VH-VL binders against Protein Skeletor, isoforms B/C (Skel). Designs and how they scored, part 28

Target 1, 133 residues: Protein Skeletor, isoforms B/C (Skel), of Drosophila melanogaster (Fruit fly) (q9vgy6r287to419)
Amino acid sequence: LAFEVRWAVAGESIVVQLVAKLEPNHYMSFGISPNKNISQMIGADAVVAWVDPQTGNGFATDYFLEGKAQCSGGRGACPDTKISEKTNSIRLLNAAMVNGYSIVTYQRSLAATDRLDLPISITGAESVVWAIG
Key: E = the ipSAE of ESMFold2; O = the ipSAE of OpenDDE; V2 = 0.75 times the mean of E and O plus 0.25 times the DockQ between their complexes.

## First folded at step 16 (VH-VL; framework fv_ifinatamab)

Design x6 (from w4 with heavy chain K59R; at its last look DockQ between E and O 0.76; V2 from the best seeds 0.00; counts 0 for: pae E 2.7 > 2)
Fold by OpenDDE, look of step 16:
Structure x6 (fold): chain C 133 residues (1-133), chain A 119 residues (1-119), chain B 106 residues (1-106)
Amino acid sequence: as target 1 above (133 residues)
Amino acid sequence: QVQLVQSGAEVKKPGSSVKVSCKASGGTFSSYAMHWVRQAPGQGLEWMGYIIPIFDTARYNEKFKGRVTITADESTSTAYMELSSLRSEDTAVYYCARERYQYGYFDYWGQGTLVTVSS
Amino acid sequence: EIVLTQSPATLSLSPGERATLSCRASSSVDYMHWYQQKPGQAPRPLIYDASNRATGIPARFSGSGSGTDFTLTISSLEPEDFAVYYCQQWNSYPYTFGQGTKVEIK
């Protein structure tokens, strides 16, 4: 199982590309840890992404990981918009399935745009979280 | 300051292909999406697609049904737009434009390249 | 795709007059932008995200709106403001532009 994360900074934004060979109905996730020193899932600002192999449609959803449990009533690992309205800060740029690999490219602000986002420092080290499931 | 300089005007016959270049200077190239937008004479603007050079990832307006190919050369900071199976309706000024990701608008534009398709 | 309809098609005014341009979207738009284009020139950004002036744009230009209705206002037309104005959206692909409003001298 290989999960590749590519990124590039462009002004006030960062463009991220996630690449993985996903099984059907699986997703890949990548995010920023709330702790600069360790990978910490709880409190992380993450993107959950996948590609529909039949349609080729891609998805990149802005998540806040309040907990490890599945989202319920806005608690747990939830899409931002289920926690608070108009808090999606992830912009899907492109998605493709190439040779069985799901490739999702999205953009976000380096700065946090809402209370559910974590800023990304370009000068310091960041701890990240990731998952495939 | 960012500058986008495009190749010169082209005159093409129907059925042929044209490849327009857009060289960027004065800023970073690889991390910014370079878009192509065309404008037929006396008409509005039409988005064709874009490329993110560093990822070599492109996205197209489906309207062109595979006739358009956008590429980039990071070593020369140059983006290319190739349009095949040219029709008279493809006669237009073609612009490259850099996107400001945060908002999804085009902050810098090339000067445009006139492509004339005629028998 | 999201269709942007601009009105009026042509706006004939004199210098010093107020210009009000409309852009209506076929569905809700999160990001609406305005460009100015003069003959023989590429478009240049004017307003981004509905109400923010792009770099170097005079204060007489302002934008407003949300959802499906957006407005560009020129408080007092200067001779150099006579041009075609386009709205542009990014809410979903493909990027789309309005058909343009021509502001011409009366």
Scores: ipSAE 0.915, ipTM 0.956, lowest interface PAE 0.5, mean pLDDT 96
Fold by ESMFold2, look of step 16:
Structure x6 (fold): chain C 133 residues (1-133), chain A 119 residues (1-119), chain B 106 residues (1-106)
Amino acid sequence: as target 1 above (133 residues)
Amino acid sequence: QVQLVQSGAEVKKPGSSVKVSCKASGGTFSSYAMHWVRQAPGQGLEWMGYIIPIFDTARYNEKFKGRVTITADESTSTAYMELSSLRSEDTAVYYCARERYQYGYFDYWGQGTLVTVSS
Amino acid sequence: EIVLTQSPATLSLSPGERATLSCRASSSVDYMHWYQQKPGQAPRPLIYDASNRATGIPARFSGSGSGTDFTLTISSLEPEDFAVYYCQQWNSYPYTFGQGTKVEIK
């Protein structure tokens, strides 16, 4: 599985392109960790994206990942990831399926626009999170 | 200050193609969507499509799909629009315009390129 | 696609008068923009997101509206304001423009 993230700053916005080969009903995600020194899933501001292979329509929505605690392997059950949708900070620019790759291009503000958003630094180090599911 | 300078006017025969250039200066080129908008004589504005140069990602108005190709050259900061199978209805001024993503409007426009298709 | 209908087609007024231009969308639009175009020139951005003035636009220009009904107001017309005005939406592809309202000297 190859997962590619490309981005660039354009004024007060960042433009992001996500590329991956996805299994049916899978998605790709990319987010910024709330702690720049620690990459973690809990508290991350993430974009979940996919392309509908039948229609070619793309989707990109922002989520805040909640309620998932890290736990060691071999222990009891870990809680599932809780997702809260945040729709007004993401603008879908393009989507396509090329040679089995799902390609989603979106824009978001560098400043937080929802209570659940995290600001993106344009000059500092960022901890990033990503997943395919 | 961003400046968009387009290639000169062209006269074309029906069935041929035209390629209009738009050279950007004074700002960032590669990360901004560059749009193409045309205006037939005495008519309003019609969106044709865009390219995001850094991603080589283009999107087209379905009305023109199959006839329009939008490309970019990052090394020269130049976007191109090629329209094929020209008809007399394609006579128009063709503008390039840069999108301001955060608001989704066109903040800078080229001077326009008149393309005349003689029947 | 979203159709934008501007009214009136022509608005004939004298300098110093108030101009009110209408743009109606065929379905709800969150992101409506306005442009000014003078003969032989490219459009100039005027108002973005219904009510925000673009950089360098004088305070006599204002916009309002939401949903399907949007207005552009010029509080006191100056000689340089006689032009064609277009509305434009972004939230739904394809991008579409209204057909324009010409503001001319009576």
Scores: ipSAE 0.445, ipTM 0.760, lowest interface PAE 2.7, mean pLDDT 80
ESMFold2 (binder alone), look of step 16: mean pLDDT 92; pTM 0.941

## First folded at step 17 (VH-VL; framework fv_ifinatamab)

Design y1 (from w4 with light chain D30S; at its last look DockQ between E and O 0.85; V2 from the best seeds 0.00; counts 0 for: pae E 2.7 > 2)
Fold by ESMFold2, look of step 17:
Structure y1 (fold): chain C 133 residues (1-133), chain A 119 residues (1-119), chain B 106 residues (1-106)
Amino acid sequence: as target 1 above (133 residues)
Amino acid sequence: QVQLVQSGAEVKKPGSSVKVSCKASGGTFSSYAMHWVRQAPGQGLEWMGYIIPIFDTAKYNEKFKGRVTITADESTSTAYMELSSLRSEDTAVYYCARERYQYGYFDYWGQGTLVTVSS
Amino acid sequence: EIVLTQSPATLSLSPGERATLSCRASSSVSYMHWYQQKPGQAPRPLIYDASNRATGIPARFSGSGSGTDFTLTISSLEPEDFAVYYCQQWNSYPYTFGQGTKVEIK
C-alpha cells in the first residue's frame, strides 16, 4: 500500500504521521468514522493533508465531512456548503518529501476542541476513514 | 512527573563537535517532540530544532546549515544534540525542552549544559 | 521569521509595585507564550497562549494581548519575581523569542 498512517498518544494529544506517494493536486486524509461499526466518509471527523512539491510546504486542515463535496478546482474536499472547516483542532508539526513520498506530521486533541470534533477513545475500538483524492 | 537530566559541561576546540544528551524520566518519551534551545552568555534564547522519537522525525533551524543533528534512543528515553564544526560563537548553555502539543509551549526543561569553545 | 521586540529592556521597581512588560511581533501571532528565567536556571513556563497561567504560577501574573501587541503584568511585585522575562512565538518556523526584559527589584 502506498498510504501509511502512524500515530501515538502524547498526554492529552495524539500525534499522527501520514505517508503517501501523491500525484499533483492530490491529498491524504485520515479521520474517525461516526459509525463505530463501519467506516464511512459522510459525517467523519477528518484531517486533509498534502505537501506542495514545488515549495516543500506542508498543509493540514481538519474538516467535518457532512455530505458529498463537489469541486471544479481539482481538490477532493471542496466547498459545497456541506463541508465544515474546523478551527484550532490541528497543528502541523512537520512536512517533507522523501523519494517522492509526502510525509505530514500533525497533532490533535484527544478531546473535542470545537463543536464538530469527535473525541478519540484510547480504551475502545474506533472506526477510521481514509482517502487519497 | 517529567524530569529532563542533561549531560555535564564540555570544553571544546574550534572545528570539533559536541554531543549533548538529555534523559527523560517520569513520563512518556517517544511521542513527545524534544526541542533544543541554546543561550549564549548574557544573551537570549535561540531555537535549534527538535525530534519526535517514535517517528524519528527531526526539524532544524536553517541558521545552523546542517551543523546540527538531533537523534533519540527510545530504549533509554534519551535525546541527543550534536553540533559540528564548532566556532567560538557556539559557546552557550544548551537546553532540552519538551513540547506540550496543545498550544506548542515548552512545559519541561533540562537543567542546561554549558559548552565552551576556545582555542 | 517573526521578530519579537520586548520593552523595556530593564525595569527597576520596588516590591509591591505593578510591573508591565511589552512584547511586539513583526507580524500577527496567535500563539504567544511567556517564560521566566532566573540566573543559572532554565526558563520556566509562565503564561501560554497569551493569557493562561502555566501550572503553579501565582495569580499576580497575568497576560493579555492579540495580533502584534502582548503584555505581561505582575500586579504586585514580590522579591522572588526578580528575573528575566521572555516572550516566545509558535506561529511559524523558526520559533523565536524576544530579547528579554530584566526586572530588577530596587
Scores: ipSAE 0.440, ipTM 0.766, lowest interface PAE 2.7, mean pLDDT 81
Fold by OpenDDE, look of step 17:
Structure y1 (fold): chain C 133 residues (1-133), chain A 119 residues (1-119), chain B 106 residues (1-106)
Amino acid sequence: as target 1 above (133 residues)
Amino acid sequence: QVQLVQSGAEVKKPGSSVKVSCKASGGTFSSYAMHWVRQAPGQGLEWMGYIIPIFDTAKYNEKFKGRVTITADESTSTAYMELSSLRSEDTAVYYCARERYQYGYFDYWGQGTLVTVSS
Amino acid sequence: EIVLTQSPATLSLSPGERATLSCRASSSVSYMHWYQQKPGQAPRPLIYDASNRATGIPARFSGSGSGTDFTLTISSLEPEDFAVYYCQQWNSYPYTFGQGTKVEIK
């Protein structure tokens, strides 16, 4: 199991590339911890991404992790838009399946764009969360 | 202060290939998507694709059906667009343009490179 | 792809007059931008995200709209404003441009 995260800052934005060899119907997730000092899932602002190996279509969904439970009624680990309308702040740039590896490239603002986002500091340390499942 | 300087005009025969360069200066190169947009004489603008140099990842307009290859050299801050199997309809001014990610528009443009395809 | 249709194709006006340019999208657009292009020059950004003026753009330029209908307005044309204007969208790939509106001097 290998999960690689690449990133680059471009002005007020950050571009992130996720790379993993995903099993069918699996996803990769990467996000910012609400705690600068530790990786904390609860309260994290994360992206859930995957590539459809048949169509080549990629997906990058903006999530807020209120809990570890599957999203229900806008509670739990939910897409932002299921919690509040018009809160998607993730822009999918590209997605590809290369040699069995899912590669998803997305962009987000360094600053929080809504209440479900966490800002990313370019000068200070950040704690991150990630998962494959 | 960002500047994009493109290579000079090209005259090509049908079936050949052309490779246009775009050198960036005055700002960060690697982290910004560099796009290519062309404009046939007297016509509008057509998006061809982009590359994110630091990731060496490119995306293309499928209209070109694999004839376009976009590459980048981070060491020289130069992006390249190669178009193969040229046809007369490919005669156009080709622009490189940097994208401002936050909004998806092109904030800086090269001066353009005229590519003429003729027998 | 999302098709952008600009109207009118040509707009003939005199300096000091108000110019209103339309851009209609075949489907809803998340990001709409406007560019100005003069003969022999590359396009330059004019308006981004429907209503924000790009750097160095005079206040006489304004943009509005959402969904599928967008408008570029020049409140009072200056001689240097006679050019071709393009709208550009990003909602999904590919990026697309309108066919352009030429603002020419009457």
Scores: ipSAE 0.911, ipTM 0.955, lowest interface PAE 0.5, mean pLDDT 96
ESMFold2 (binder alone), look of step 17: mean pLDDT 92; pTM 0.940

Design y2 (from w4 with light chain Y31N; at its last look DockQ between E and O 0.69; V2 from the best seeds 0.00; counts 0 for: pae E 3.5 > 2)
Fold by OpenDDE, look of step 17:
Structure y2 (fold): chain C 133 residues (1-133), chain A 119 residues (1-119), chain B 106 residues (1-106)
Amino acid sequence: as target 1 above (133 residues)
Amino acid sequence: QVQLVQSGAEVKKPGSSVKVSCKASGGTFSSYAMHWVRQAPGQGLEWMGYIIPIFDTAKYNEKFKGRVTITADESTSTAYMELSSLRSEDTAVYYCARERYQYGYFDYWGQGTLVTVSS
Amino acid sequence: EIVLTQSPATLSLSPGERATLSCRASSSVDNMHWYQQKPGQAPRPLIYDASNRATGIPARFSGSGSGTDFTLTISSLEPEDFAVYYCQQWNSYPYTFGQGTKVEIK
């Protein structure tokens, strides 16, 4: 099991590429910890991504991790839009399945665009969260 | 002060291939998507695809059915667009254009490269 | 693909007049951009995200709209404004442009 995260800053944006060999119906997730010093899942601003191996369609969903529980009633690990309307700040650029590896490329702002986002500092250290499941 | 400078005009025969270059200067190259857009004479604009050089990740307009290949050389800050199996309908001015991710518009454009396909 | 239809195809006006250009999308789009193109030149960004002027664009240019209907307005045409204007969307791939509206001098 390997999970690779690539990123590059472009102006006010950051482009992120997630690469993993995912099993069917699995996802890969990467996000920013609310704590600059430690990887903290609760309160994290994360992207959940996967590729449909049959269609080749990719997905990158903006999540806020209020808790570790599955999203219910807008509580728990939920897509932003289930918590509040018009809070998606993740733009899917490309998705591909190559040699069994799911590759999802997305863009987000360095700055928070809504209350469910965490800003990314380009000058300071950031703690990140990630998961495959 | 970002500038995109494209290669010169090309005259090609049907069935051949053409490779147009776009050299970027005055800014970061690797992290920005470089798009290719063409414009047939007297016609509108048609998106062909893009590449993110640092990831070597490209996306194409399926209309071209695999005839288009977009590549990049980070060491020279140059993007390339190769179009194969040329036909007369491919006669057009080809532009490279950089995308501003935050909003998804093209903020800088090359001067264009005329590709003429004729027997 | 999302088809963008611009109207009118040609708009003949005199300097000082108001120009109103329309762009209609076959499906709802979250963002719409406008470009200006003069003969022999590459397009240049004019309006982004429906209503924001690109860098260096005069205040006489304005954009509005949402969903499927977008409008570019030139409050008072200057001689240098006579050109072709294109709308563009990136809501879905492939990126598409309108067929253009030519603003010409009467």
Scores: ipSAE 0.913, ipTM 0.955, lowest interface PAE 0.5, mean pLDDT 96
Fold by ESMFold2, look of step 17:
Structure y2 (fold): chain C 133 residues (1-133), chain A 119 residues (1-119), chain B 106 residues (1-106)
Amino acid sequence: as target 1 above (133 residues)
Amino acid sequence: QVQLVQSGAEVKKPGSSVKVSCKASGGTFSSYAMHWVRQAPGQGLEWMGYIIPIFDTAKYNEKFKGRVTITADESTSTAYMELSSLRSEDTAVYYCARERYQYGYFDYWGQGTLVTVSS
Amino acid sequence: EIVLTQSPATLSLSPGERATLSCRASSSVDNMHWYQQKPGQAPRPLIYDASNRATGIPARFSGSGSGTDFTLTISSLEPEDFAVYYCQQWNSYPYTFGQGTKVEIK
């Protein structure tokens, strides 16, 4: 599994590049969980990305975990949650297929995720998530 | 304050190539998309493409695909645009411009480079 | 490709007058940007996302519109406002500009 995540801050935005060798019907995703240093429970914020091998078109879609009920204890396990598309500041910048690798580059506003703190030392290699949307 | 300083004017013959440079200073270079926009004499602005230097990722206006190459050198904070197979209609001022990602507008522009294509 | 058509091509006005510049898109766009360009200079950003002033742009510049019809207004022209104005869409690639409206002194 060769999955590479690169990112950099550009003023009020972050630019992200995802690179992976994907089989048909596979996706790559990258996200960050809320820090334990905040007092709020906040759902995970992830970008799901892929390239259509036939057209070369790329896709990058922001997803939230949604739910109305709070987790409160052992036997009170969290209710089912749903993934929904986010219409926020995600912008697909580029997409390509090179030697079987899918390459998606996108930007997102830091204002859209006010608690996003992405230190340069975070590679995202341990954060590889595969999803079917 | 960000500054974009471009290479000097050039006179080229039809069929040749030109490579224009754009050196950035006073801010972050590698993470910003650097765009190229041209303006023929007395005409409007035409978007050519961009590069994101840190990713070495370029996107081109299909009108120029096959003739334009956009590159960057992070060590010198310099972007380049090379246009090949030059024709007289390629006579224009070529600008580099930095994108402010959140809104997609160009917040800093180079001074422009006049490229004249004549026999 | 989304074509942007600006009107009028030239607007001849005196200082203190109100200038109204139009930009029409061939397809609906969510947002429109505006730039000012003086002879021998690079464009400078004026308005982003149809109605927001870029940094350092005075309040006499305002933008409005949605869908296919967008307007730049200069409420009271000053001598430094006589220039060419371009609209630009960023809704889809390729990015395109209008052909420009020249605002000139009468």
Scores: ipSAE 0.327, ipTM 0.717, lowest interface PAE 3.5, mean pLDDT 78
ESMFold2 (binder alone), look of step 17: mean pLDDT 91; pTM 0.937

Design y3 (from w4 with light chain D49A; at its last fold request DockQ between E and O 0.72; V2 from the best seeds 0.00; counts 0 for: pae E 2.6 > 2)
Fold by OpenDDE, fold request of step 22:
Structure y3 (fold): chain C 133 residues (1-133), chain A 119 residues (1-119), chain B 106 residues (1-106)
Amino acid sequence: as target 1 above (133 residues)
Amino acid sequence: QVQLVQSGAEVKKPGSSVKVSCKASGGTFSSYAMHWVRQAPGQGLEWMGYIIPIFDTAKYNEKFKGRVTITADESTSTAYMELSSLRSEDTAVYYCARERYQYGYFDYWGQGTLVTVSS
Amino acid sequence: EIVLTQSPATLSLSPGERATLSCRASSSVDYMHWYQQKPGQAPRPLIYAASNRATGIPARFSGSGSGTDFTLTISSLEPEDFAVYYCQQWNSYPYTFGQGTKVEIK
């Protein structure tokens, strides 16, 4: 299983494209580590994405990884909006299933837009988190 | 200052195809979505689709039922819009427009290309 | 799709008067944008994200609103302001525009 991440900076925004051959009911996730030096899940600002192979509809959800546990009562690995209202900062641009590969393209701000976001530095190194599940 | 310069006016017969170009200068081309929007005479604006050149990823308005193809050439910073199976209703001014992602509006526009479809 | 309905269709006013244009969305949108278009010209960005003036736009232009109701205001019309104004959203595909409001000289 391969997971490919592509990105490009456009002004104050970054466009990210995630590519993976996902099993049914699986997702791919990519995010920024709160620790610039190591990949750290706890405290990460991540996107969870998948494509419905039946409809072709894509999804890209803004997550904050407070913990490793499944989201419950706004605690754990949760969508931002379940933690705090109006904190979605991920914009789905496109999604497609090509030769069994799920391709999700989304945009986010380089700067944090709320307390659940981590900024992305274009001049320094960043540590990232990712998962397939 | 970003500038978008489009190809010249076209006169086409019904059933034929037209390909309009949009050359960008004065800024980054590859990472910005280039959209195509058309406007029939005396009418409003209609979104057709976009391409993100660096990813070669395009999105289309389903209204056109696969008649529209949007491509990009990064080496020349040029986006293209090809519309096939032309009909009289496709007579319009076609605009390319760059999107500013952060807010989702079109910050720069081409001057427009008139495409006339007539028997 | 999200349908944007602008009102009025035509607004006849004199220079110096206040112009108020409305744009209503069929469902809630995060941002609404406004464009100005003069005859024979491409649209140009006027207001983005409901209330921000685009580059080079005079202070007499202002925008407000949220959810489904948005307003563009021209505090005191100048001769060069007589044009067609469009609102636009991107919350869902396809991108959509309002049908436009024509501001014409009385």
Scores: ipSAE 0.930, ipTM 0.960, lowest interface PAE 0.5, mean pLDDT 96
Fold by ESMFold2, look of step 17:
Structure y3 (fold): chain C 133 residues (1-133), chain A 119 residues (1-119), chain B 106 residues (1-106)
Amino acid sequence: as target 1 above (133 residues)
Amino acid sequence: QVQLVQSGAEVKKPGSSVKVSCKASGGTFSSYAMHWVRQAPGQGLEWMGYIIPIFDTAKYNEKFKGRVTITADESTSTAYMELSSLRSEDTAVYYCARERYQYGYFDYWGQGTLVTVSS
Amino acid sequence: EIVLTQSPATLSLSPGERATLSCRASSSVDYMHWYQQKPGQAPRPLIYAASNRATGIPARFSGSGSGTDFTLTISSLEPEDFAVYYCQQWNSYPYTFGQGTKVEIK
């Protein structure tokens, strides 16, 4: 499944659009890795987003990802990642489902706004993480 | 200094369409939601919808869905609002307004465009 | 749709008096914003996020409130403050404005 991320700076905020064709009960996520030189999910500041296919309502929730076990295939388990929920970091701007693609548009602050936020640099490269699950 | 300059006043007949422009200068255009808000003579403010130019993503007040189209041209830093099937009740001043995302308020407004719908 | 109801509709006062304008939301909102509009002009932002003055707004303007009840206060009216004031919210679409409070000179 194609997963597209678009983003741009708007003053003190970054506006982000996530686009993916999601299987039922799946979500998309996008975040900033704490290590600017490599992408890793552990310790990342991430947004988890989806669209309810029945109502068209969108959801975007800001998380700090505290841990993830490696996911093994077959009958193997994917243990839950420890997630610390954050509040007041994200504003959902738009959500839609078009031809099976879930489209979520949100904004977030470039600066850290609570103890779990990682600030976003606008002057250098950022390492990013993404997932569909 | 951000500035929003709108196209001039228009006089239209019922059943026609109008397209109002809003040109931005003095700041970044494409990443900001540009909203349209109208005000009938002597009345309050009514939100019509917005576009985020870089994403070509528009959202409309359902009261206007089917009659309003909001577009943008990044190369000219200009947003447009087209209202079709005009009625006399559409006589109003039409404003463009830029959203400041962190709090969701309108920090810069165009000067307004009077659209008069009469036979 | 969140309906914003402003009161009073008109407030007739003299320069130097205190003006108190109310905005009530039909359901709880996280942030309320206030705009000033003078005749023949576009609205300008006054107060954002309930209590923060926008850039260039004099200290006589203040905002307060949370939940469903919000207040704009002008501590001592000056001649340039006679205008219409609108509250505005976004907690869900559509964006909505109150119907306005006109502050006029007595």
Scores: ipSAE 0.488, ipTM 0.781, lowest interface PAE 2.2, mean pLDDT 81
ESMFold2 (binder alone), look of step 17: mean pLDDT 91; pTM 0.934
OpenDDE, look of step 17: ipSAE 0.916; ipTM 0.956
ESMFold2, fold request of step 22: ipSAE 0.423, 0.433, 0.368; ipTM 0.761, 0.762, 0.735
ESMFold2 (binder alone), fold request of step 22: mean pLDDT 91, 91, 91; pTM 0.935, 0.936, 0.933
OpenDDE, fold request of step 22: ipSAE 0.929, 0.929; ipTM 0.960, 0.960

